# VH-VL binders against a6w1c8: the designs that were tried, part 8

Target 1, 192 residues: a6w1c8
Amino acid sequence: MSLSINAVARTQEGKGASRRLRNEGLVPAVIYGGETAPVSISFKDNELLKAVGTPGFLTGLVEVTVEGKTEQVLVKALQRHPSTGAVMHMDLQRAQADKAITTRVPLSFINAAQSEGVSKQGGRLTVESKLAEVRCLPANLPEVLTVDVIKGQLDQIFHLSDVILPEGVELVSLLKGEDHDQPIARIGKSKR
Key: E = the ipSAE of ESMFold2; O = the ipSAE of OpenDDE; V2 = 0.75 times the mean of E and O plus 0.25 times the DockQ between their complexes.

## First folded at step 1 (VH-VL)

Design o3 (framework fv_rolinsatamab)
Fold by ESMFold2-Fast, scan of step 1:
Order: sequence, then C-alpha cells, then structure tokens
Structure o3 (fold): chain C 192 residues (1-192), chain A 121 residues (1-121), chain B 107 residues (1-107)
Amino acid sequence: as target 1 above (192 residues)
Amino acid sequence: EVQLVQSGAEVKKPGSSVKVSCKASGYTFTSYYMHWVRQAPGQGLEWIGEINPSGGSTNYNQKFKDRATLTVDKSTSTAYMELSSLRSEDTAVYYCARSGYSYGRYYFDYWGQGTLVTVSS
Amino acid sequence: DIQMTQSPSSVSASVGDRVTITCKASQDISNYVAWYQQKPGKSPKLLIYDASNLETGVPSRFSDSGSGTDFTLTISSLQPEDFATYFCQQYDNLPLTFGGGTKVEIK
C-alpha cells in the first residue's frame, strides 16, 4: 500500500496543549489499542491535509511512523473545525494481524452505462450509500468493494447483498440478519 | 553497529517443533519490524512473516499461518520464530531480518547469520 | 500473491563483463523492489531498494532500472567478489515475495 504518514510523539497533554500544537501547524492525535499503551502524537498539518485527501486514508489501513517505529492503524474518529474543515484531532486504532477489524470501505458501482436499465430503458444510477461497514482480518481488508450493476433493469434496487465480497470479508449489517440488507443504489427514471 | 545473532543449528524429528532465536543489538529494538525468511538447500527465499516488537503485532504468509508463531522479548531484545508440525520439507536455513526504514514499505537492511534446521527421522 | 520471475537462472561471466539480470512482477509494483546479493554460506546482503537507492557501502558498478512490472539489475564491470546469487524482492504488498534467483558463475 501507498498510504503512509510521519508523526512525532507529544510530551504533554491537557487543556491548552492541543491548542498550542495547532498554533504551530501541528494536529494532535492518539494511537491506542493492541498490547501497548496509548501514544500521543502529532502530524504536520500540511502533510496530514495531503494524506486525508488520498483515497483510502480515512477508510483503510495506514502506516504511521513515529521516531523510526512504524505501526498499522485505522482512523476511528476525526474531528474537523466547523467552519474551515481543517482536521483538529484524530483517533487511530492499532491493527493486529490476528484480530478482526471493523471499518468502512468505499463502494464502486461498475457497468451502469452498459446495463439495460440505463442504456435502453432511460434509467439513471443513483447511489444511496458510498461506503459499507466490513469486518475482516487486516490482511483481508479491500481497498474497494464492487457492485456490478450490469444486469440492472429500470426500477432495480441494489442492496448490500449485491456486493461482491472477497474471501474473509463480511458485511457487518448482514451479520445482524436479512432485515438489515439496506438499499445502496437504484436505477431510477431519469428526470432530464 | 547493528547485529542480529541467531541460535545454533537444530536437528528435529518430523512432527516436532523448533524455536529459533534472534538477538538484536546496536539499535532501538522496538523501532523496526523483525521478519523471518527461510531458504531450503539450493532454493530461493521464502517469507514466513513479520512482527512489530513494540506491540507484538504479527503478519504471516498464509502458507505458514497455522504453524508459525512469532514472538519477542523486549527485555533481552530477542525475537523468536517457532515452527510446529515439522516435515522434511521444512529443512532449511532460517533467517531473521530487520525492515529497512521505508515509510510503510519493507525491505531488509540487516540479516541474521542464519540457523540451519534439519528435519529427519 | 505477487509472483516475481527472474531471468536468467544462471549466467557464466568473466571478470570485466557487463552482467544484466531481469525481474518481472505479475502486477504493477511501482518502484517497490529491492535487490540482494548472497554469497555461498552467507546471508543475503541488501544492494538496492526503491528501484534506485544504492545501499551504503555498495560499489557504484551496481545499478538498477525499471518501474511497474519490469526491473533490471546491472553490474557494469564484474569483479571477482561479485560471483554470487542475486535476488529481487517486491514489498508493494503482503506476502513479501522474492524472485527465484540468478547465479552469476565464473566462466
């Protein structure tokens, strides 16, 4: 994977410490979970802005390097400034090879233009969910989950059960039962 | 100087287990991943898995996942690889190797001297 | 898994010769390839990483080229200490995988 970012360890906590870091162009974050104690870290805001803009950074495994030590983490929470959208704080959970992780993976809808519903029946694909919550071991985490809509007809509704799942990947909603098979896209009448 | 020093050669019976050690010195043990790679006589290199000494998190090659166990002892800066249910095909030189600093990509900048494990009845 | 195919399996060469070893990945690995040298009875030694960075202490006669799926290691003027087996390794994705090796032998 190409997803990696450098961080520096923080030496103090408490009210005002995070504000001072932000004034210096640093974004506070915490790495927690696994067998080791939580570590307070900070990112340079310009490097974090670039990283957050990279596909998969907020949804996939990220390599964080602190003082020569690299860890695989998931972004579990992210606080943004209400008006600027700038990242103000980030919670990062350590990934462990033998522990199942739960995270959200982007959905990619393919072959809509080639479907009969779109190409011949005047329909248009409307995406209702862009992410799906998955449970898998870190090694099995996909970058994207595919929904093939090639056989879609006009008025077709696609559900989570239509997602093509790689080996070892489960959809969290479907683990709760069939009544949690939510709609994710539809081919509806185009209003032109 | 960075050094990785491995335990001595082992001769094991089929069905038994072997545990190889790798003692690190000359750097901060918890700042780099430790990997295990084997080489059967006259053959190529095969990756077994990796461990992060800081947290103990591991990733395994699927081929070895059910038989290999990677651990560390931070107090002695020592990494261990245990391989169970040994077969004659497991006869190989086993290496520990340190990840180079590649920011999320791993290659091996230092290697142990290797430990020959012979599996014979 | 990403398959790494090396060619040739062996090459016979003389001191002063230019030696070229190729490595092909089964999928795009960008530049995340490393090259190792292994002498008989010794552990592998890192030569090159990130498809261009020469490891400290490695002679300048070693160089590499390539990106994506096709990579080449070149020894511009073979020296006696260069008779060894050479391996490529991808580190773009787990599991980490190696080429089958190329033995450089004296003619």
Scores: ipSAE 0.000, ipTM 0.420, lowest interface PAE 22.3, mean pLDDT 82

Design o4 (framework fv_rolinsatamab)
Fold by ESMFold2-Fast, scan of step 1:
Structure o4 (fold): chain C 192 residues (1-192), chain A 124 residues (1-124), chain B 107 residues (1-107)
Amino acid sequence: as target 1 above (192 residues)
Amino acid sequence: EVQLVQSGAEVKKPGSSVKVSCKASGYTFTSYYMHWVRQAPGQGLEWIGEINPSGGSTNYNQKFKDRATLTVDKSTSTAYMELSSLRSEDTAVYYCAREGITMVRGVYYGMDVWGQGTLVTVSS
Amino acid sequence: DIQMTQSPSSVSASVGDRVTITCKASQDISNYVAWYQQKPGKSPKLLIYDASNLETGVPSRFSDSGSGTDFTLTISSLQPEDFATYFCQQYDNLPLTFGGGTKVEIK
């Protein structure tokens, strides 16, 4: 797991507690769900700023360590300061090993330069969707989903069904009962 | 069918308050942030604030924080925006709008469902 | 506050034309921009959000590009139903802010 952050448990809470915490460079948060009581925690604001800026932190599974115990969570919501945009509060939902999650995963398009459409037919790959929404168990969550465009010709359109899916991963759009196999990229005439 | 239905047009005097309602149906009300946005004649869209219907937590645009109050009534799946100390420049169409998919991962999903708008006219 | 500046304020176009709308942020917002369409007397409609994701039911002729401070909405082949006002919106920081709008009108 590459995404991890340390937190400190909070026992003090009340109407003024979160304001005081923020004045000390700490960001209050709560971990909830998973049949266990909610836990109030705090993050150091500098560590949280770096974490929030890391790709996948707000969209994927995050390991949070509190008092030596690590658990996997999803960032459910965050509150930002109205003028500065600094994180003021964060809601974290526990991920259960046996419960499917729905999240967005980056799409990676490989072999475009080696395709006939690009290399021999004057085309260029235009990416129309950079993310895809997946449903899977937490253990099966991929870091990226790959689309191999090596066989692409000029004017080829690639769709969600062209995504290479790992075992146990489903595309939410393809589950919607009607045909939602949307275009995600195309090889078209090169621009400038 | 997912829809947001707002209360009817209002005419108010300067210095008074207005309270606009937004009734949600066709989805789980507490699972989505609700935003309030206004549009004055000849101007663009201006964000007023957001509310999490499950807990009632709010974030406001600083321009409106002293005058706007966002609330919800979970029993009726209704969101409210109250704006006090009305001025003529508050004349606008006020919209409620649902944020995207769910309140997932602090990621903004865009405002995917909008109410029909409520015209508030402030004149003496 | 992050200021969003749209250009042009209006554009006259014919059915079948390629229309390009530009949006400039006053500071780096990465790719945290959404696009909306609004027809007279109607509420805005979400077109594109988060990393060029096309909203469900929005035609593929709509696309966006850009990162950092410069963003573009493109309508590849304008249709009669596309005559409307378009707005960009940043969500990198609060308050959420919108561009001034671009009116796409018939030539």
Scores: ipSAE 0.000, ipTM 0.442, lowest interface PAE 16.6, mean pLDDT 80

Design o5 (framework fv_rolinsatamab; at its last look DockQ between E and O 0.02; V2 from the best seeds 0.00; counts 0 for: pae E 9.8 > 2, placed apart)
Fold by ESMFold2, look of step 2:
Structure o5 (fold): chain C 192 residues (1-192), chain A 124 residues (1-124), chain B 107 residues (1-107)
Amino acid sequence: as target 1 above (192 residues)
Amino acid sequence: EVQLVQSGAEVKKPGSSVKVSCKASGYTFTSYYMHWVRQAPGQGLEWIGEINPSGGSTNYNQKFKDRATLTVDKSTSTAYMELSSLRSEDTAVYYCARDLSEYVTYGSGAFDIWGQGTLVTVSS
Amino acid sequence: DIQMTQSPSSVSASVGDRVTITCKASQDISNYVAWYQQKPGKSPKLLIYDASNLETGVPSRFSDSGSGTDFTLTISSLQPEDFATYFCQQYDNLPLTFGGGTKVEIK
């Protein structure tokens, strides 16, 4: 049901060790968080390439198997080669079933084409934010958050407060106060 | 295969009207704005207007607002541009062009698919 | 209306030359610029949009740069098929407007 990938534990760390791993077709990574010490691991380059291309791998829960033991993690950071875009290193955070996580989740704007603002009033939907930071228990983590813009009118601005929230999911920015209810999209004739 | 096929060349007298058709195929007609652009002989490009084929709403270049009419027929996936009160200065090739962006995405306003062009000659 | 001032109006160049075409907007248009190639008797062809997105099938010798008001199309090594007229277009605001064109000719 969840995305998974195999990894190998490693004991040597640092720039020299990372270079040697990449020469062997491996991508270094670290799993951190929770009450246990960080674990240095590596992924096979070809397996990681396929996994990174899978929707939800970079924004959702991933099951990482290290020497037969599995952990639920979130991808928290990627280091990419500046010219090729290849993944050079990954930071993974452990997810515990009884502890809230924070992560970025894609926004999906639905029904724009059918809205009066777009279909009848000459507007176009311009999306300003493609991701939103959520807080929830791991079991409640959505793959995507929906913004229904069917009622949108020309010159309307949509904000984080317009996001449809599943049970158990909070938007981190909205917890910080009213001045964090940022615009996320608009219907208008200008891009800005 | 995405295509825009326009009606044939026309010769018109000053004061008359012309209606150019643009038949779309190979994509969902109602998902993309349709634009109309003209080019006088040896000259640059001039945007006439756009139409949302889903609801029929239009935006016109103010220069043409009193003379240009953009319409669509969803049942035939065809867009139309009518220009009235023709003058010799309206002699040009008229193009339909599809907006690059699917209706609801970033980047609306560039044109990725163009019709072959329709020469309209206005001469006495 | 946003004016797009394109220069030069023409360029004489040889195969292999680097050609640079400039387009200046009358106001800040962020990166909302497209570039088109047009050969005689043909419809314009989209080359680049949203600052550096090459359209499918466009050779990598075409590139653009700039933001705000000043934009540049570069052909890094001119080929025989590149002799054509080039137009910039802004799509930040309506009405959509084009530069006056740059004709690239054999020297």
Scores: ipSAE 0.006, ipTM 0.536, lowest interface PAE 9.8, mean pLDDT 84
Fold by OpenDDE, look of step 2:
Formats: sequence, structure tokens, C-alpha cells
Structure o5 (fold): chain C 192 residues (1-192), chain A 124 residues (1-124), chain B 107 residues (1-107)
Amino acid sequence: as target 1 above (192 residues)
Amino acid sequence: EVQLVQSGAEVKKPGSSVKVSCKASGYTFTSYYMHWVRQAPGQGLEWIGEINPSGGSTNYNQKFKDRATLTVDKSTSTAYMELSSLRSEDTAVYYCARDLSEYVTYGSGAFDIWGQGTLVTVSS
Amino acid sequence: DIQMTQSPSSVSASVGDRVTITCKASQDISNYVAWYQQKPGKSPKLLIYDASNLETGVPSRFSDSGSGTDFTLTISSLQPEDFATYFCQQYDNLPLTFGGGTKVEIK
């Protein structure tokens, strides 16, 4: 089930308006995509903070309700204050059932402890990428992608091609060619 | 080291155009808005406009919206300011300045890194 | 446009003096004011950015105050390197606008 959050439509635009919203404990955002015009909205800061802290909010489908109308969206951009980390703005892209979406999905590495590289050779798994960019229909969007490292040896590097892909899900990087099979983890005795 | 290096001084005739460059280094060019500010001799500072190097979106001071054009070349991390229909009152030092905040969509509106300035002289 | 009226336009002071510079905004701009220092032949340098309490490395003798329409930059004890022109700037709304500047000169 998709996460849900409420927002309020806003009519004022520009930096000044956005700053005023922030001063009022609101976070400006925009919903865009599809054939519908972009919609400027605002979230309550406390509600958004909670949502952002919820697993899947930044990587999965979210239901945003504005004036009683609910839309499925993806968080495409999140602006944070450089010092405090507070969310300052979000870009939300509409998800359409018949349109492929591109988003990042968390990677889960399993069986590291049982791998020969770790269990016998004294290595440890170092994760270099926690997320992978995928292309799929909204209905096929996974919550997590699994990488089984059970066969891992010491000094072995795991790549995107090692990811177990669900039906209908593609890795964007691999679509660009074999030269884009980037490393995502390794078993070694030291950190990079 | 983070720095902005601008092109050299220009001497232009009224009615002509000038294009000033600003090469950024030492940081992720597309992560910060680039602003342009000018200062006439012995005068204060005047904001011309801003550009998001990531998407190319711009905002202009209405005073310059019909004459100023901001662009970027991401491949060279270079920002450009072109001012057309030059007048004598356009004589000034022109600065590029990086927005203080690392925002993709919105800048803070304050400037932490400045170019060395480019003198543009407009005279007959 | 938001006008920033800066005063005084110039001030003569000695090392060790307390210097106060004021900017008045034509409308309420909350605390979205930045201060810059500019030396002759050089580009402006950011001194204080208060909206989010970002560190700029400015010496402690520099401080700012104000909210709404009235803003103040204070140099508690003027040092030799502080002789320069100072500018306020609002970033509450576009277009961004600057004060007229205050030249701090040696008495």
C-alpha cells in the first residue's frame, strides 16, 4: 500500500511566497507530469517530516491528497537546507498506470555473513550504493531490490548486473550499455 | 578551491552586445544557482538575474528582462551573461556570484562566492 | 521592488571604535538580509547570512540584528582591515536588491 499525505493547494508563486510558507511552518512543493497542468502545493512541516522519515516515501509511490483529490506521485527532487537538513521544497512527479516511471529503489544485500569471502576469508561486505535507479510501470515498482552475495569471495566486487530483478523492472544504468554496469558493493578487509 | 573566473574587460559601442563568461571550479556547478550583479562606477550593486545551471531556468530583474540573457555550458562549468542594446549607463563592473545554498530548484538569494568582476565600458 | 535604504552613506572612525550601519526595508522582509564587505578594486565578500544561521567565518566583532524592516550591522571594535564599504541585501523577494552602501573610512 502506498504512503499517503495531505497537501494544500497554493496560488502564490516565487521565492518570496515560498519563503513565507516556510516561515509559517509549511513546505512548498509542486506536482507535475502527465497531461494535467502543474499544481503548486504545500505540506505541513511536521507532517512532511514524519513522512520523509518513513521508509519508502522517497523511493516509492506516494498518494497526495489535495482538496479531496488524490494523486499517485514520486518524489523526484528534495531540497534540503544545507545546514539543518530541513526539507525546503519537493518536486513530485505524477505516476500514470500506463507510463513507465524512473525512480531509485533501495538495495538489500543478503547472505553476506555466509559468503566464503566473509565467513572463511575474513572479509566484510562494504556497500557502495544503497539505491539503484529502475524503470518500470508503477504497478511493478518494487519496495526493495535484492542482491544475493552468498557466492562472494574476498575482493569480489558486485555490480548492478548482480541485482535480482523482478518482472517488469529494468535497471536504468544497464539499459545504457554494459559499460554502465557500475559497482554497488564489495567484500574486502578494508573500507574504500 | 571554489572560485569563479570571469572573462576580461570589454569596450563596446552603444547599441552593441556584450557577453561575459564566468568559469566555475572547485564545486558541483549544477548544484548552485548562478547570479549576476553589476556595479556602476562609484555606485551600488544591482541584481541582473539568476540561472539554475541544472535545468537552465532563469529569473530576471524586470529592468533587464528584455536585454539580458543568462546561459550556461554544463560541460565546461561556465555561465554566460549577454547584455544587448548597450547604453552608456550600462558601463559597470559585472560580477557572477554563486548562490550560497546548494539547491537544485531554488536558491537562497545570497552570494558566498564572487567572480573577480568584468569591466564593461560603453562609449561612442 | 523592495527598497533597501542604507545609512549612513559614509562614516569616519578609528581603530577600536564601535560602528553601526542600518538598513531599512520598504516592506516586511522578515530576517532575509545579507551583509557584504567590499574593498576597493575587489569583489564583495559575504559577511553575514542570517536566514538560516549559516556560518561564514566572519570575525565575532561583526554582528547583525533586526527583523521586519529595520536591520543593523555592528562592528564592535573596528580593526584596520575593516575599513571598507559595506552593503546590505534583501533576499525575501525578487528582484534581489541592495542597500546603497556605507563606506567606513579612517578618521
Scores: ipSAE 0.021, ipTM 0.548, lowest interface PAE 7.2, mean pLDDT 89
Fold by ESMFold2-Fast, scan of step 1:
Structure o5 (fold): chain C 192 residues (1-192), chain A 124 residues (1-124), chain B 107 residues (1-107)
Amino acid sequence: as target 1 above (192 residues)
Amino acid sequence: EVQLVQSGAEVKKPGSSVKVSCKASGYTFTSYYMHWVRQAPGQGLEWIGEINPSGGSTNYNQKFKDRATLTVDKSTSTAYMELSSLRSEDTAVYYCARDLSEYVTYGSGAFDIWGQGTLVTVSS
Amino acid sequence: DIQMTQSPSSVSASVGDRVTITCKASQDISNYVAWYQQKPGKSPKLLIYDASNLETGVPSRFSDSGSGTDFTLTISSLQPEDFATYFCQQYDNLPLTFGGGTKVEIK
């Protein structure tokens, strides 16, 4: 299942152009990288707001269609309005089938309620990291990474090394050495 | 055939207002910015402002911001420019002009189709 | 505001002549310049946009060169219908601004 959004090509840039985009409810973006030239595009702000709210849009592969051409891209940079949080600009990098990409993928913790730590020892799962940075080819990019906490006891801490990795996926932190196996969740005493 | 047809010449007194119409045909009216440009007799071209007919959003030249109002009627594919507090130096031919590019592509700011012009004379 | 300085203000030429009109922007406008032809009593007509793109239906004798701040409209072999006033226009920034115009007159 892939996320998709329509964009329109921009022919004008420059100082006055940004004021026009704001007035029209359009958000400027650039698609760059790969073998083809960079393309200036814009998104309708209501469509982009909906897309940004969709899980995986900012972290996974996105299909962008402009003038009937569809490309797979990653969101590499995003500029937000300081007070409203509205997206003001977006940098999108083309995904190449034979080039490894680095992005952040959501972590899903399963079987917490069935663990002894939660079900019989009065514990509660506390998630400390919701995302993990991965490196893989685009075809191997997962929508979610799973951590199975079924064997968790009270006071147990789960680390990046506890993440179930699909074929072809590496955790960037673990490539840096054993000292980078950071905590991601724990089963601790329930608060009142 | 893409056409912009403007209303007829006007003679106005200083201090009054004028409203010029521009009826579009032969294309999707709501897809392109409409611009307004004036030209005083024997002088150059001066940009007044632009409007997106789809949403009604406008940008004005600061010189005209307090006196010019750009509007559209989508049901009749007609754009309007109203200029208030008229002075003798507002005597000019007023043009509507279509942006070269669709607004969803940002527009361009170049004008491919022009109305025939409306002479507005301000005299006492 | 971006000032567009056009020169000359007028030029006298004969049919068959090469005519050159210069337009200078007060700041870098990349290639966001258009050229218009205006005949007496008529609306301007788009000739060229994005500095080098010839509008559909415009004769190939019209061309533009330049980028950044200096632009030149060239009419390679002037025809009788080319006696008109020519304007450059920038669309890099608002407000949109025009050159002062160049009148091409019959000699």
Scores: ipSAE 0.013, ipTM 0.529, lowest interface PAE 8.2, mean pLDDT 86
ESMFold2 (binder alone), look of step 2: mean pLDDT 91; pTM 0.940

Design o6 (framework fv_rolinsatamab)
Fold by ESMFold2-Fast, scan of step 1:
Structure o6 (fold): chain C 192 residues (1-192), chain A 126 residues (1-126), chain B 107 residues (1-107)
Amino acid sequence: as target 1 above (192 residues)
Amino acid sequence: EVQLVQSGAEVKKPGSSVKVSCKASGYTFTSYYMHWVRQAPGQGLEWIGEINPSGGSTNYNQKFKDRATLTVDKSTSTAYMELSSLRSEDTAVYYCARGGYEILTGYYDYYGMDVWGQGTLVTVSS
Amino acid sequence: DIQMTQSPSSVSASVGDRVTITCKASQDISNYVAWYQQKPGKSPKLLIYDASNLETGVPSRFSDSGSGTDFTLTISSLQPEDFATYFCQQYDNLPLTFGGGTKVEIK
């Protein structure tokens, strides 16, 4: 899936975006990384709101077009307004085809209702981690990582090592050693 | 060269109106907001209001809203400030200044007022 | 309206001195402050905007610091052409408001 959004370059750089910019429906952002200098840009807030609501935009590769030139980027950081949730600022990192990237990918837990732990043993699936940090080349970046809990029994704990990994994708935590295989979900006894 | 040139000094009686002009050159007139700021002799700066020359929309300092009228003539790249019901305390140098740059169609960001007119002295006396 | 309070109202200094001017906003304005220089009989000149961006052609001896409510303009080594009045201005919200000004005078 190709996700794309248009942006405009800002002619003036510096720390601290103008509140007038945001009040006029624009969201400041910075594109950085690769061999070219950082570029300050702005998105229309309505276009950005639609884009952010699209699955994969915050976790996957995005094509940003500035003055007719398109770059592939990752959303590395995002600041939201405390009360409205509106995006106030974004940091976007350029992607290079031959350089590994690190980003967070959503976890999808499938077959919980069909598991013996849930269907026959009175358990419920409790998700403790909704995202996993992955390292891969841009072309190998998945939209979602799946955890199949079909064989889950009551009191079973699922760990990062239970995630089904596509070819070329590594979990960053597991690269650090076995003591980083953190729990991500469990089937626990339902209460009242 | 970017330049704002204002009309000459005026002497007005209390109760009358004054209209100051500000002719822009050297840039795209509709790509920047135009601001009006006054300064009484020996005093500080006071913001009157702003106008977007592209659509003619205005924002005023509430202190001046009932007396000040900001307009533009796009064909001559000229901005105007009219101040009515003049009082002696309106004696001041009136400046036009550009600020707020169009970074995306219909949207402006403010980076200070980087170009100022030379000022127009308005003296209100009987 | 956001009130901008400058201090001092005047300062006497000699060439080569470090001069510091303070500006306080009545509420949080993040870093949406600009600084202007005005010489007698002349229009104000923009020095710094967005609380860190030096305007083109402005000497590096001018700098600013601060965020939120407290802002400072510093002239690291005062030159003869720097004797002027300096104003801060907020643009976080309308109406735009200026500080009362600080006159930098020859000692």
Scores: ipSAE 0.000, ipTM 0.454, lowest interface PAE 14.5, mean pLDDT 82

Design r10 (framework fv_relatlimab)
Fold by ESMFold2-Fast, scan of step 1:
Order: C-alpha cells, then structure tokens, then sequence
Structure r10 (fold): chain C 192 residues (1-192), chain A 122 residues (1-122), chain B 107 residues (1-107)
C-alpha cells in the first residue's frame, strides 16, 4: 500500500491566502517540478498530522490526490511554527520516472547487540546521524539504508562509506569527495 | 544573520526619477518577497510594493503608474524606480524582507534596511 | 484598501505601568496583523506577527491579541526603552497597509 493523502486545489494565490488557510485548519502546500506549472493545494491539518507521523511520509514517495488526479511527490521542505512545531507549509516536488531525485532516507543499524564491541567489550552503539541524503531514480528509492555493525569493536567509528547501497543509489555527500565521508555512528563506552 | 544594505541618490528635483537599490547579505534571496516602504517626515509608514524571486510584482495602486521594481539575482539585489517625483515623494525609503514565497508563509517584515532619506526640492 | 485605525494617538505613561494599544481594521484581516516598534532615526522593528506571536528576540512583556477587526498590543510593565511609536500592519490583502501609529511617551 502506498502512502497517500488527499488535498484540495486552491484558487486564491494572493497575499494572505496561506495564512487564511491556516486559520481554517488547513495547511497550504505547493506541488512543483516536472513539465507542468506549480499547483497550490491545501491539506486538512488533522489528516496531515496523521500522515506526517507515518513512517516514510517525509522521506519517501507520497501519492497526493487533487480533484481525482494522483501525482507522486517528495516532501522537499516543510515550515513549522517557530513555537508550536505545527506544520505551516509544505513544499512538494513531482517525481519523474526518468529524472534523478535527491531526498533523505532513514539509516538502520543492524547487529549492534551481536558485535564484539557491544556484546563482549562493554560498549554501546551511539547513532549520530539517523538520515542520509541519497540520489537515485524514483523506482530505486529505498525505504531504509542499512549499516551492518556486526564487525564493530569498542571505539570503532562508522562512516557514510559503511552504508550498504542498493543498486542505482548514491550518497550525495560521497559524490562531493572522500573528505565528505562523515561519521554516522560509534561503538563507545559511556562518557564521564 | 541577514542584513539589508541600501543606497541611491538622495536629492532630486521635481520630474526626476528616484532610483534605490537594496542588497541582501548573509541569507537566501530566492525564497522571499522583497518590499519597499516609505515614511514622509513626521508621518506614518506607506507600503510601495513587493517583488519575488521570479520577478512578479505587486505595488500600491496610488503609486503603480510610477513604480518599477526589479531584481538582479546574480548580485542578490532588488531595486526601486519611482518616476516623475514631486515634493510629496520626500520621505525616508526602506527596503524590507517579507514572507517566504515558495512556502506561502507570512511572518510580517522581519529584516529592514537602514533607510535612505530622499528629498525632492526645486 | 483596508484602513487600520490606531488608538490612542498618544499614550502618556510612566515606567512600570501597563500599556494597551488598539488597532482596528475597516474589514476582517483574520490574524494577518503585525506590530512594529520605531524609535527616532531607526527602521521599524517587528514585535508581533500573526496577531499574537512574538518575533525572535522580543521580550516576554510584549503580547498581542485579537482577530478579525479588533487587535491589541499589550506591554505588561513598561521599561524606559519601550517609549517609542508603535504601528500595526495588515498583510491579509493588497495593498499592504499600516495604521497611523500610537506615540507612547513618558508622562
């Protein structure tokens, strides 16, 4: 089952339109990209809150239905209220089958408890990054990226280059050069 | 920390064109409405107009026939031209950052230029 | 255009007192109203946006309230630095408009 959400097209694009929508319990958003013009839409805030809480909604492909037409999009950015954290606006990019996309994918660390560093050397896994930025075609977008820490010893540091990459998936940071291979997790003892 | 710096000619004669430029430092240029506001001596604030990253403009109807707003995205600058000035155009002119355009978020004008006093006299 | 009317035109108070400033719109602006403080020789400073939200760095003594056509800016206990001119501004519709200002002065 695909992640999906219904939206309503909005015709008012003038000054104050987005703020009027929020006062009515609606969250404004824009769908852009591809060959067609941007479309202004709105979501009901209670439906959006439920969707945002669903794993994969902010990081994967989402189906948005507007006036009976469904499009595949990525959440590229969202604005939250500075104090309450409520979603105030969402930026949605159309996915095209033949165009590479960039988005953030969750990292999953496996086999920590079975590693020598954790099981025999009194260490514990500390995760420093929960997401990685990837570039791939939409069809190749993974729901999760795996880091296998089974061979981890005490004091070992894991980097982006330790991520297991599926076919057709690239890490954006590693495309910038070897000096962008940042730490993502460590097996260490509790710090004082 | 975003800063706006503005400059332009401050002394004009009636019928001349006012030209002011505002430069954006330390922040994104593309995501915002960029505004011009003026304040005649001893009076309140008057909105002149706004321009977004695409070059789309809205201006005060009382000034629309005389106002031209423009962008230079390569320099992160936006400019105001006000044609056919009269003594009534004497004011301090401010540039200001408005709301986020691509996200439709409206927070008021949170960053302002230092102001430029424009005097129109014969 | 939407006309904003501020009252009083001048408010004379002493440090430590509570200030209440009003702004009324000729038609509903929902919550799309901001408040600014302006001191002589300076650009306006954003205090409140969306009727009731404090801008970054604004002291807790400043608060905004209201919706539709009637809005209030309250300063709970005046500091010497608070004596200035205050403007309301609507961004519900074009053209954007400001009130005429309230001058908060020391009595």
Amino acid sequence: as target 1 above (192 residues)
Amino acid sequence: QVQLQQWGAGLLKPSETLSLTCAVYGGSFSDYYWNWIRQPPGKGLEWIGEIDHSGSTNSNPSLKSRVTLSLDTSKNQFSLKLRSVTAADTAVYYCARGDITIFGVEYGMDVWGQGTLVTVSS
Amino acid sequence: EIVLTQSPATLSLSPGERATLSCRASQSVDSYLAWYQQKPGQAPRLLIYDASNRATGIPARFSGSGSGTDFTLTISSLEPEDFAVYYCQQYSDWPLTFGQGTNLEIK
Scores: ipSAE 0.000, ipTM 0.464, lowest interface PAE 12.8, mean pLDDT 82

Design r11 (framework fv_relatlimab)
Fold by ESMFold2-Fast, scan of step 1:
Structure r11 (fold): chain C 192 residues (1-192), chain A 122 residues (1-122), chain B 107 residues (1-107)
Amino acid sequence: as target 1 above (192 residues)
Amino acid sequence: QVQLQQWGAGLLKPSETLSLTCAVYGGSFSDYYWNWIRQPPGKGLEWIGEIDHSGSTNSNPSLKSRVTLSLDTSKNQFSLKLRSVTAADTAVYYCARESGYDILTGYYPDYWGQGTLVTVSS
Amino acid sequence: EIVLTQSPATLSLSPGERATLSCRASQSVDSYLAWYQQKPGQAPRLLIYDASNRATGIPARFSGSGSGTDFTLTISSLEPEDFAVYYCQQYSDWPLTFGQGTNLEIK
């Protein structure tokens, strides 16, 4: 399932134009990449705030509709206000159906409470990495990558190679070799 | 204006667990990651990890999951536990607010606690 | 992890002079770079974020520039209170990493 948001095309760019947009409750953004020229757009700040807070918006494919045309994009960069955290600018990269993309996908650790390490050995799951960098075609981009820790024992360390990969999805670190199989979680001792 | 105040044990023996707490005053506790960063005497800064209001954590792989981060939203506090300390863990430990909430890129620490010197010696 | 290399390690200047401090990243961090000032016994203080934006309350003599892998912090005319250690930090990828610091000392 893809998330969607509406945007308005804009013809003027630059420091003054961006400041005016923000004063009007609009957030400037750019759609770039693919075979079509970059497009300057703006989002309503209330709609964007809601969208950014939605799981998958920053990590997955997003449908952006501008003047009736819908495009599939990835959020490649955000700029936020230092004091308020409000989004001030976004860079959105077009996804092409036949071109592999590289992006970061959330890791979900399941069955920790049911594992022997947690349930019988007094451990708890500590997550070291929340995201993994993947390479895949846009159609194969997962919303989340799952790590099943059901068989975990106390002091077990889970690595990128423990991630359950869907068809067509590769982990970028593992493409560099076995010495890049980094730890992502551990079942360690917990308080009683 | 946001203020961070930290406290915890400053003297530890090898193999003990370091425990530090940071309290947040004067600002929102939500919509931010809360960081721990350390600095060994005479050396540079090393990021330890972050936690947000929902309890989501991310830690520096260099610390081999010896790190446990927790929060108490009723008190606007967050805490660090570092297990199995050695002399290499001797450092000033800082808590800090990350300037925004972003799971993709992260952000920079913009407000820092006063620091706590932790010495690990036998 | 992304490694940040700062140069020079030590810079000796007098008040009123211009200081230029460098930070180089092992891979592109786009504009996701911040600069901090640290005085002995104190926590670091944020000076610059997003490579070139001055943090609240930071004097106009501080400016940042650069993109990708090469970044510069400039202090246009040094005041006595500016002699301190300066760190760069990237937030383009996890883990967050800092440079090793440049010590700006009085001549």
Scores: ipSAE 0.000, ipTM 0.433, lowest interface PAE 16.0, mean pLDDT 82

